VH-VL binders against q95uq1. Designs and how they scored, part 33

Target 1, 197 residues: q95uq1
Amino acid sequence: MSDNHEEESNVPAYVPGKHVSVDQLKQQDAEDEALKRYKESLLGTGVHAPKDDPRKLVIKEMKIQIEGRPDTIYPLDTKELIKEMKTKPFVLKESCHYKITLTFNIQHDIVSGLKQTNTVYRKGIKVSTEKHMLGSFAPQALAHSVTNPRHGWEEAPSGMLARGSYTAKVVFTDDDNEEHLSVEYAFSIKSDWKSDD
Key: E = the ipSAE of ESMFold2; O = the ipSAE of OpenDDE; V2 = 0.75 times the mean of E and O plus 0.25 times the DockQ between their complexes.

## First folded at step 20 (VH-VL; framework fv_indenebart)

Design z2 (at its last look DockQ between E and O 0.03; V2 from the best seeds 0.00; counts 0 for: pae E 12.0 > 2, placed apart)
Fold by ESMFold2, look of step 20:
Structure z2 (fold): chain C 197 residues (1-197), chain A 120 residues (1-120), chain B 115 residues (1-115)
Amino acid sequence: as target 1 above (197 residues)
Amino acid sequence: EVQLLESGGGLVQPGGSLRLSCAASGFTFSKYAMSWVRQAPGKGLEWVSSISPSGGRTYYADSVKGRFTISRDNSKNTLYLQMNSLRAEDTAVYYCAKRTPYWDDYFDYWGQGTTVTVSS
Amino acid sequence: QAVLTQPASLSASPGASASLTCTLRSGINVGTYYIYWYQQKPGSPPQYLLRYKSDSDKQQGSGVPSRFSGSKDASANAGILLISGLQSEDEADYYCMTWHDSAYVFGGGTKLTVL
């Protein structure tokens, strides 16, 4: 549930103000060795530009790892699976140690200034909002992942006031304010793995 | 309640210019990509142009590229289409359409349209 | 050579079913595409109905009756809009749409008459 960054690749700093497709970058080549090298570092190998899917960010899964328990894995690689995730809540026992990993691919274009915003609600009332800048990503064959917390474990809240049902929304936006992904999910904090409290 | 209201249509001569506007309300305009879709008399639908939420990226159908320019003013909640070098084949009803985010990516709300007629 | 092809017209009786086809151009596999469907009544803009990629990846539009459904016919390389229990208000033009190769593309539309 953490909003901390985990970078999967070294992506150079974004050149301000220029928003072009991968194909346009190749066709706009200038007689400039520095620009050529920059384009090569951003494009990587295995450019993916599917003709049937416009999405620039394609989520693959959300994984909840709980210390001492089997992982909970949500496959999210279809539009319907993303919309259905909120109907499949996961459970955190109070004081348990957990971490959350989101795995995704980038296709079509370089995504610049990707931001993650996570908002958590209880009974419709916002209880937290966290924002994290993730950086810029080029299309590539290998998936990217973000794990929170970056080091160690997060500890679930405890106590009678913390126990209950929660909803949350994680949103990914870029420098153009384009919303590339929105995942609504749900979880509960309980006193025991089998408890209904 | 989402509302999209197009204006600026009319009768123009071939080679002329026209500027369409679309006033938006009932949603946070700056958070959504917008599109123009047209329909020639008695014909089907044709996508014309799209623009990102900030206006930083624009997209055009081949039939209008170089002649039409899409833009937006997020402080006025208004979408624009500048149409230059108009041709008879541009005669159509022009719809302003709200796009869903990329992860779902279809046109969920449409205006009533504004009519452009290109004729001598 | 159009990316999406629809028959120009279709007639069906009240209470019957209508099966509207949206055929992809040869060389494009319908199985990997989302097919979106819109309804347009005279004097009105189009309205979103539903999308379909597979039985595990589909969505009904908000407020769209369950008698509207999507499917695919792989042997015909086509998306299908099925309208069951036809009512007089279903008389309209129907368009399929997909995103293909950097563009939104529509079929030519099918005029459905309910007689």
Scores: ipSAE 0.610, ipTM 0.811, lowest interface PAE 1.4, mean pLDDT 85
Fold by OpenDDE, look of step 21:
Structure z2 (fold): chain C 197 residues (1-197), chain A 120 residues (1-120), chain B 115 residues (1-115)
Amino acid sequence: as target 1 above (197 residues)
Amino acid sequence: EVQLLESGGGLVQPGGSLRLSCAASGFTFSKYAMSWVRQAPGKGLEWVSSISPSGGRTYYADSVKGRFTISRDNSKNTLYLQMNSLRAEDTAVYYCAKRTPYWDDYFDYWGQGTTVTVSS
Amino acid sequence: QAVLTQPASLSASPGASASLTCTLRSGINVGTYYIYWYQQKPGSPPQYLLRYKSDSDKQQGSGVPSRFSGSKDASANAGILLISGLQSEDEADYYCMTWHDSAYVFGGGTKLTVL
């Protein structure tokens, strides 16, 4: 009975603001200065939604940050690159400190209650599932960036049993259960950075 | 196997109303957006409406906006299309279609369709 | 003008190649759009074939033969469905689709006849 310790990441209870669509926001009385400011803060000046891309969340890159090591950056500009990501595993040394940063744009509308579900597999067997509430994101000129963990570092597992090759699937869903992104990636845990384990 | 079964089509007079249903099976219905696409006799395909997985967001073609309402009951794995103020130009086979997630964004499964005829 | 325009019909011989065009309206650059293709046989619903944005961003539907491929003609501002080694079973209506300005848009469809 593997106690799925749902580590409730103490992400402050993001009170999901009422999902107000950008269109609804546009229709709301222009006379509410607070709403204007909110809209301006959310939409930024000059952010035009593309007419050729229905996606609300557009991933740009995934960055693996390892303490004391150079960053590994996966460009994710195309669907092909997203699909190929699993063919380019990164290496984690056992007990290393790492974090993952995702950079993405939001377009068309606010993505409310964005959740990241990360499932890790070893030899086809599910070994872990982590869920992270990322929050709500509005279209803006600058790409959004989220880092997990938000604070500090994650420690890579250690020991003989931890070493090996892993696959993972990360899925981004909103509070409407809309799946915005699914990415599969691979990594290996090794005893040493140089070891061809 | 994914199955989509439309029902509720029929003959209706102009200005009348009709409610279409689509029973879904073979997949986790609540995880996928659903759409209605119609095809007039001897004509091409026309997107009608889409609904998000939880039903919180709905989208409509301009041609049906204000007249049609898309909804869903995830507990029943059923998609609905309430059609009001029907017009002759609404005559078509109506297909229920499953939409892939946004990262793919196409209609991967279609029902066999249900026929709506609007005629005096 | 329709966002997507397709020829009404096309005929080709068995074993030949057929190129179906999906022309975008002027002012819309085909290079930035995903073009999706569907096949519809008489009395049947449409079936997804493939999508194409670029050579580095394309996807084939499950079970779709490799003789079906997508491309673009930038000069014509068109998406192209190429069917190589045409079979009699390929006789069908073919629809292109894209997403444009908060709507899914279909072309008018092309009836492909295999002679």
Scores: ipSAE 0.815, ipTM 0.915, lowest interface PAE 0.6, mean pLDDT 90
ESMFold2 (binder alone), look of step 20: mean pLDDT 92; pTM 0.934
OpenDDE, look of step 20: ipSAE 0.791; ipTM 0.904
ESMFold2, look of step 21: ipSAE 0.000; ipTM 0.497
ESMFold2 (binder alone), look of step 21: mean pLDDT 92; pTM 0.935

Design z3 (at its last look DockQ between E and O 0.03; V2 from the best seeds 0.00; counts 0 for: pae E 11.7 > 2, placed apart)
Fold by OpenDDE, look of step 20:
Structure z3 (fold): chain C 197 residues (1-197), chain A 120 residues (1-120), chain B 115 residues (1-115)
Amino acid sequence: as target 1 above (197 residues)
Amino acid sequence: EVQLLESGGGLVQPGGSLRLSCAASGFTFSKYAMSWVRQAPGKGLEWVSSISPSGGRTYYADSVKGRFTISRDNSKNTLYLQMNSLRAEDTAVYYCAKRTPFWGDYFDYWGQGTTVTVSS
Amino acid sequence: QAVLTQPASLSASPGASASLTCTLRSGINVGTYYIYWYQQKPGSPPQYLLRYKSDSDKQQGSGVPSRFSGSKDASANAGILLISGLQSEDEADYYCMTWHDSAYVFGGGTKLTVL
């Protein structure tokens, strides 16, 4: 029974203290090797922020992963693609296991306390609201990926009452109450993968 | 209806201080970033400062950095601009402006402005 | 050199078209920037007109007439505000704006006179 101690990458939980700007972090004399490592871990190597894009969070894609099924990937790198996403619903078979992965870049500054709020609608009526704390993210050369749920799979609802078409809105906000992104998407819950319900 | 009402403008001597206020109504104030934009007499528009929704982040033009402080009281739906070490070149109409959320990062609503005159 | 440059003034006749330019500083590619346009009438604050990045990424302000449109001239490295079918009420100052290097930047403004 090999205890695969998955080394929890002890990324020190950035305690949302006073919003220290990346610039302020850069100016803090890394007298402390630990602080330097922390800075390096947060700031990565030399990512220059674009001068033409004020966004702090830049969404790249949303991936729907369904157990035993091919992944559905929505590219979201343009406004047009974001707008079109709602016109391309994905299908969830009832009782299937699924998870959603968001890939995004952070630029200019640290986004602290990023929160995802998902609101689901059926026939224009709100049926659920879920809030997920994603964490704090610094500008990095590599895109960040967040998967919900973090562990395991979510089970799609089942039963006659669950079946049908849904619309959803996901909003990303930080601890400064700044809205970084709003995306609308659609999906259907069906009895099987082929059924035109 | 969105309303922004600036106040606190007036005549001040060089080196003096003044505090501007902007009373906001008609929207959830705490959800939106706010900015000050000024316009010197017969001149163009100049961005002065911006503040995040909760006030945790502030931004300043180089021309006012170290002299001006933007702040807000969300409980009062009020934006402030503390202006210290005022100069003649700071003479302008000061507008408070509401910022849109990203990607629509522009000023969708403006106040009527308050006049600041720095003169000996 | 200013990030955004606008002609100081432009005149056009009623019913004609006016093209207002917003030239970006050399070394800055207009193609990647959002250009925002504002109208300001005497004694009034600026009013948002529209934003333009590309033909697929543009937005008209609420209540802004369709005769106002945005475009770009890549060869001139400029944003363009086109006003077709000019009316007397279109006489105003027009400002372009962009976000650049952690700041909002305005052009110097163009005074449009409708003769």
Scores: ipSAE 0.709, ipTM 0.864, lowest interface PAE 0.7, mean pLDDT 90
Fold by ESMFold2, look of step 20:
Structure z3 (fold): chain C 197 residues (1-197), chain A 120 residues (1-120), chain B 115 residues (1-115)
Amino acid sequence: as target 1 above (197 residues)
Amino acid sequence: EVQLLESGGGLVQPGGSLRLSCAASGFTFSKYAMSWVRQAPGKGLEWVSSISPSGGRTYYADSVKGRFTISRDNSKNTLYLQMNSLRAEDTAVYYCAKRTPFWGDYFDYWGQGTTVTVSS
Amino acid sequence: QAVLTQPASLSASPGASASLTCTLRSGINVGTYYIYWYQQKPGSPPQYLLRYKSDSDKQQGSGVPSRFSGSKDASANAGILLISGLQSEDEADYYCMTWHDSAYVFGGGTKLTVL
């Protein structure tokens, strides 16, 4: 299955029902550790987030995979890199097969009801908008990833009217419509691969 | 507005061939993946084959791989299924189906179907 | 072993509710899958109804009445199509579908009879 990573939950799960009795803990210092681990399972694996960074969702990268070509990777670790994304478009050859993966961390607290909205524009005209509900996420050490499409490959449009420059926007919001992230990016559809100077 | 009109079905002997066509209208045909789905008499649905918007990628169910060929002519807004080495088990109504746009993953419009009967 | 299994038939009274079950093969967890539902009336092609993964990730087909809804039963490893306020026009065959192992997979279908 392509994108099989998406069939696993991207949300670290809390699994209730495991109880440690007080009597079991009176005998050992290690039993304080068992209660600590149980408490940490409710809040994640104990990653420590920067206190001066209030963001719950922190984008790390955007990766474009094109069948038969090297991956294109955009690091997005800073606000400056995120704002610059739109000025560094990637190129799709018409009819090529591609996937887009966004990698992000969740910090501080659980984010519930996260949804991803992707909107694509051509010369100011909306070409596509898709909303996908991603679920709830807890903080964890390893980043979460979302790959689109969830299965198979997407095919770039073809033909003279399809060629040209596109802009796009990915927005992540939660159940309360709080925006956690907005990334504007750009791409071009061309008849052939060409080097940029 | 969206129309999918299948044709080319009929009665054929085992080992024979048929070419199915699906005429599409009411949408920009070249922007969408297309599929064939079949239904044997009194039975359930079975996905047969899919083709990418340009025709550059094709997919087949194991039951038809090597015998059927899906193709499209985007200048004529037409989807095709070439069926060779037909067997009795290929007897079915064959539906032309349209995939949803960008990142879509289900069939939002279906044709009326064309009937293929494989019998001696 | 079939990926999706549906009971062959189900009967229910007008005005009542029907709960149509789509069970995934052992070893596949329904919680991570989208379950798509289609309705097919005699002599007609299938029509898309809705998809369901979770209450925060679901979608109703265009023009599909709100009395059709999706859910899951995790203990039965099953997707569920609920039809409330049954009408005679709801008498049809219902198919579930998912994407599994690089293929579209349909269940065997359930014939719903409204008596």
Scores: ipSAE 0.000, ipTM 0.475, lowest interface PAE 11.7, mean pLDDT 79
ESMFold2 (binder alone), look of step 20: mean pLDDT 92; pTM 0.935

Design z4 (at its last look DockQ between E and O 0.61; V2 from the best seeds 0.53)
Fold by ESMFold2, look of step 20:
Structure z4 (fold): chain C 197 residues (1-197), chain A 120 residues (1-120), chain B 115 residues (1-115)
Amino acid sequence: as target 1 above (197 residues)
Amino acid sequence: EVQLLESGGGLVQPGGSLRLSCAASGFTFSKYAMSWVRQAPGKGLEWVSSISPSGGRTYYADSVKGRFTISRDNSKNTLYLQMNSLRAEDTAVYYCAKREPYWGDYFDYWGQGTTVTVSS
Amino acid sequence: QAVLTQPASLSASPGASASLTCTLRSGINVGTYYIYWYQQKPGSPPQYLLRYKSDSDKQQGSGVPSRFSGSKDASANAGILLISGLQSEDEADYYCMTWHDSAYVFGGGTKLTVL
């Protein structure tokens, strides 16, 4: 959740990056690290270019790390799992410190300038929008992982006005302005953690 | 309402060139990937080419690769197809199609088409 | 070998159901693919109808009547478009489509005649 960001102060406009086809990569003598890794990943696997799945971005999971508590993990590998997120809200205790880690695969081509736009709602009314640049990523067998914030912790809001149920929508786009995915999820801010039984 | 208006078709000799245009309205053109799909007389549909919303990525069917170039001008809300080294088998109605950028790649709106005839 | 194969024609009576098949090439499993369906009437461009991968992963096109539905027949390695309660305006060409191996591929089309 990032209800402390009222505008797009941390995600400036980006110049679209250069993109190359698989055929162009075979002819290119590029020294870029990402292009070198992409050329190497084309050798012998085929898992980076599935024949039945056109997606360039496949989100595998979202993990919510809360200081002093066990992690909450949402597998997101299928449309059903993504659809279920809004029915399985996570809980943040007010003023708690948390991080969110996304794990994802990139398929077919390099994705340049991948960013997320996270919009939070309360009772259907928009309360915040934040944009974060995730980076540029090449296809590879091992999934990519990014954590926000990269350093330190995010702090959940506090007070009687902050407590309640929230919904959110995160949208992933790239420098080509292609929208790859949106995910709807839910959470609540409470004064204490509820215990089982 | 989404509207797509193709133009630039005509009669061309083998080896010749044409440039097709598609004027778009009723949606934010720069947000959406666009495609060309063709249909030969009395035949089925064949995907020809696609282009990303910014124009930074282009894709081609093997049958046209190296001969056709897709492009767009987002300031004019216009999609283009430059067709070179035309062959008799390129004779078709060419449709401009809007692609949903969200999960699930399909063509949700189509233009009325423009006819290209390649004959000596 | 074509990736998607459709019968050239099919006839059915008004009020009955029509089942249009879209068969994938041997060696390609229909279970892992989205199958998209389009309707084309004479003199008009194609119109998107629906997509189907599974009962939990399907989508109806905007304004498309619920009497159009998708399914799969795993034993036939085929996607299915079912049209129930056939009406005279359902007489059209129907195309299936999928994304396969970096290309959008269409079936050859089925001409549905409502007699």
Scores: ipSAE 0.596, ipTM 0.814, lowest interface PAE 1.1, mean pLDDT 84
Fold by OpenDDE, look of step 20:
Structure z4 (fold): chain C 197 residues (1-197), chain A 120 residues (1-120), chain B 115 residues (1-115)
Amino acid sequence: as target 1 above (197 residues)
Amino acid sequence: EVQLLESGGGLVQPGGSLRLSCAASGFTFSKYAMSWVRQAPGKGLEWVSSISPSGGRTYYADSVKGRFTISRDNSKNTLYLQMNSLRAEDTAVYYCAKREPYWGDYFDYWGQGTTVTVSS
Amino acid sequence: QAVLTQPASLSASPGASASLTCTLRSGINVGTYYIYWYQQKPGSPPQYLLRYKSDSDKQQGSGVPSRFSGSKDASANAGILLISGLQSEDEADYYCMTWHDSAYVFGGGTKLTVL
């Protein structure tokens, strides 16, 4: 029974304290090496915020990963692509294992306490709501990636009642109650991968 | 229907202070960023200040930085602008404006405005 | 130099088309910016008309007539508001706006007179 104590890298849970702006963080005297490291970890190397884009969160793609199946990738770089996503439903076989990965950039300032709310609808009726705390994200040169679930796989529902077409809405909100993004998508639960149900 | 109603405008001497209010209705106030935009007599529009939905983040134009303070009370659906050290150039109609939440940081709704006159 | 520059005034006849320009400062590429347009009538607050980044990324305000459209002139480094089939009711001040360097920036506005 090997207690693989995976050292959870104690990234100190950024206690949502006073919204310290990136500028304020830069001005805080780095006398504290720990704070400096924290700043460095948050503030990637010299990423200048684009002057022409006010968005703090810029989604790049949504990836549906299904065990034993090819990945489905939705590029979300443009508003048009975002709007079109709902017209291109992905298929989940009942009882399949899947996970969703979102890739996004953070701009201008730290987005603290980012929360993802997923609402699923069937025939216009809300069937589920899931909330996921994603964490706090600083502007970085590299895009952030968040996968749900963080560990393992989600199992698709099964049975006659589960089968059918669904629509969903994902909303990203921070601890300042600012809504950064809303995306609608669609999917179907089927008995098999080929069935035109 | 979205409604924004500004109040608190008036005549004030240079160096004086004034507090503007904007009463909001017809939408979930606490979910939206709010802004003040002003217009001097016969002049164009000038952004003054913005505040995040919870009030945790504030932004100011350079022309008012250090003198003006934007705040909000979400329990009262009210936006505020505290104006200190007022100058003649601050004379304007002050509009409160609602920000559209998504990709377009634009002002989708405006109040009727309240007039601030700074004069000796 | 102002980030956004607009002509002070423009006149056009009823039924004609009017093109209002919003020129970005040199060194700023208009192609990457959202340009927002507002209409303001005397004694009234501004009203949102539309936003335009590209032909694929544009949005019309609710209730705004289709005769209002946005475009860009890359050669002039300018956003354009086109008003087709001008009506007397279109006489107003028009402001362009953009977000730049952590601030909202308005143009100086153009007074459109319908003669």
Scores: ipSAE 0.401, ipTM 0.787, lowest interface PAE 1.8, mean pLDDT 88
ESMFold2 (binder alone), look of step 20: mean pLDDT 92; pTM 0.932

Design z5 (at its last look DockQ between E and O 0.43; V2 from the best seeds 0.55)
Fold by ESMFold2, look of step 20:
Structure z5 (fold): chain C 197 residues (1-197), chain A 120 residues (1-120), chain B 115 residues (1-115)
Amino acid sequence: as target 1 above (197 residues)
Amino acid sequence: EVQLLESGGGLVQPGGSLRLSCAASGFTFSKYAMSWVRQAPGKGLEWVSSISPSGGRTYYADSVKGRFTISRDNSKNTLYLQMNSLRAEDTAVYYCAKRTPYWGDYFDYWGQGTTVTVSS
Amino acid sequence: QAVLTQPASLSASPGASASLTCTLRSGINVGTYYIYWYQQKPGSPPQYLLRYKSDKDKQQGSGVPSRFSGSKDASANAGILLISGLQSEDEADYYCMTWHDSAYVFGGGTKLTVL
């Protein structure tokens, strides 16, 4: 279930910036051959711009790290795996400490000002909405990874009313308000860990 | 009810200019990318240009690069196409189209079109 | 040299099936592409029908009858629009579309006549 309510913020109007393409980035530094060659290496001189796939962001994996426990890893490199994620909830023990790492490839062009918006629901009611700026990412051969929180751990809620099943939706947008990815997932908060046997 | 209404077409000499407008209603305009697609008389469809939801990214067919400029005013729910250095081959009905969220996906709603004729 | 090629016309009887082809240029493999289909009736703008990449990755347009379906013919390097149970209102121009090499590209269109 999604609860899509937006309120006008009490912040001055946001004006999206112009995008800088891979070609424009190379041109801006044409006077410095050493820097140009370095930037081409970072962007990949053999970087594939697939002729049949327009996506700029291709998700590969979501990893949930829990302090003192084995990681939970979701491969997400197919549409089927992304759709299945909500049917395979992960478990958090109340008050546990955790962090989440996303792994993705960028292709075609730079994605500027990538932001994730994560909305969590309990029994169809919105519990929280968190927004995190992830940064700007260029195409490259090796995948990018981002971890939230950037430092330390997040703490799961606790108490009888916190325990239960949750659904969530994470949406990735850029400075231009283009949506690159939307993933639905699920988790539960429990009083104790259970065996996976 | 999604509605798209194009205007600004007309008769123009080669080398002239026109500005097309598309008034949008029935959806949150600023959340969706928009496109122009044209159809020459008795011919098929040709994609012309697309613009991202905020206007920060623009895309053009090779046949119009450097001559046409797509823009939008989200406060007025209006899409524009500035057409300069017009040629006879630009003669067509120009459709305003709503794009689904991603570049490279389909056009789910189309306007009725506005006619541009470039003739000496 | 066109990326997408469609036959100019096709005729079929009411109640029969029509198979509209959309052939990709030699050297481009249909297997990795989404093929989108649009219907255009005289005096009207195009209307989205459906897209097809594979049986596991396809989408029917909102309100489009299930008698419209997509497929591919790998040996012909083509996307296929199948219209079964043809009705008189199916008489229209049909366009295929794909995204190729940073651009939207359309086929030339097929005029379907229901005799």
Scores: ipSAE 0.491, ipTM 0.781, lowest interface PAE 1.9, mean pLDDT 85
Fold by OpenDDE, look of step 20:
Structure z5 (fold): chain C 197 residues (1-197), chain A 120 residues (1-120), chain B 115 residues (1-115)
Amino acid sequence: as target 1 above (197 residues)
Amino acid sequence: EVQLLESGGGLVQPGGSLRLSCAASGFTFSKYAMSWVRQAPGKGLEWVSSISPSGGRTYYADSVKGRFTISRDNSKNTLYLQMNSLRAEDTAVYYCAKRTPYWGDYFDYWGQGTTVTVSS
Amino acid sequence: QAVLTQPASLSASPGASASLTCTLRSGINVGTYYIYWYQQKPGSPPQYLLRYKSDKDKQQGSGVPSRFSGSKDASANAGILLISGLQSEDEADYYCMTWHDSAYVFGGGTKLTVL
């Protein structure tokens, strides 16, 4: 019984304390090597924030991964693409295993306590609401990627009552109650991958 | 209907202080960033300050930095602007403005404004 | 130099088209910026009209007539507000705005007179 103590990389849970701006972080004399490393990890190498874009969170894509199936990728780099996403539903076979990956950039400042709220609707009626704490994200050269669930797969509902068309809304909010993004998408649960149901 | 009502304007001497208030109604105040924009007599619009929904982040124009403080009380649906060390150039109508959600890229609603006159 | 520059005044006849310009400072590419437009009538606060980044990325304010439209002139490095079929009620001050380097920046405004 090998206790694989997966060293949970103790990324110190950023206690949502005092909103320290990137500027404030830069000014803090990192006498503490640990703090310096933390700053470096957060601030990355010299990513200049764009001067023409006030957004702190910039969504790039949403990827639907289904076990045994090709990935479905929604590019979301434009407002138009975001709006059009709901017109291009993806299909989930009942009982399939799937996960969703969001790719995004952070700009200007640290987004602390980023929370994803997913609300699913069927025929205009709310059927579920899920909230996921994503964490805190700093501006980086490389886009951030978050996958839900973090581990394993989600199983699509099954049965006659589960089958049908759904709409969903994803909202990203931080601990400052700033809403950074709202995306609507659609999907269908079907008995098989080919059924026009 | 969204309503923004500014108050607290008046006549003040140079070096004096004044506190403006903006009472908000018709929307969930705590979900939106708010801003102050001012307009000097016969002049254009100038952004003054912005505050995040919870008040954790504040932004200021260089012209008012260190003198003005933006704050909010979400329990009272009220935005504030504390103005210290007032100067003649601060004379203006001060508008309370609601920012849009998400990108927060423009001001979708404005109050009627409150007049601040700095004169000796 | 101001980030946004507008002509102080413009006059046009009823029924004509008016083009209001918002020129960005040299070194700033208008193509990447959202330009926002506001209308202000005497004794009233500004009202949001529209935003324009590109033909694919534009938005009209609620209740804003279709005769108001946004565009850009890349050669002039300028945002443009076009008012077609000019009406007397369109007489107002018009301000362009953008976000630049952690600040909201307004143009100086253009007074439009309908003669």
Scores: ipSAE 0.685, ipTM 0.853, lowest interface PAE 0.7, mean pLDDT 90
ESMFold2 (binder alone), look of step 20: mean pLDDT 93; pTM 0.934

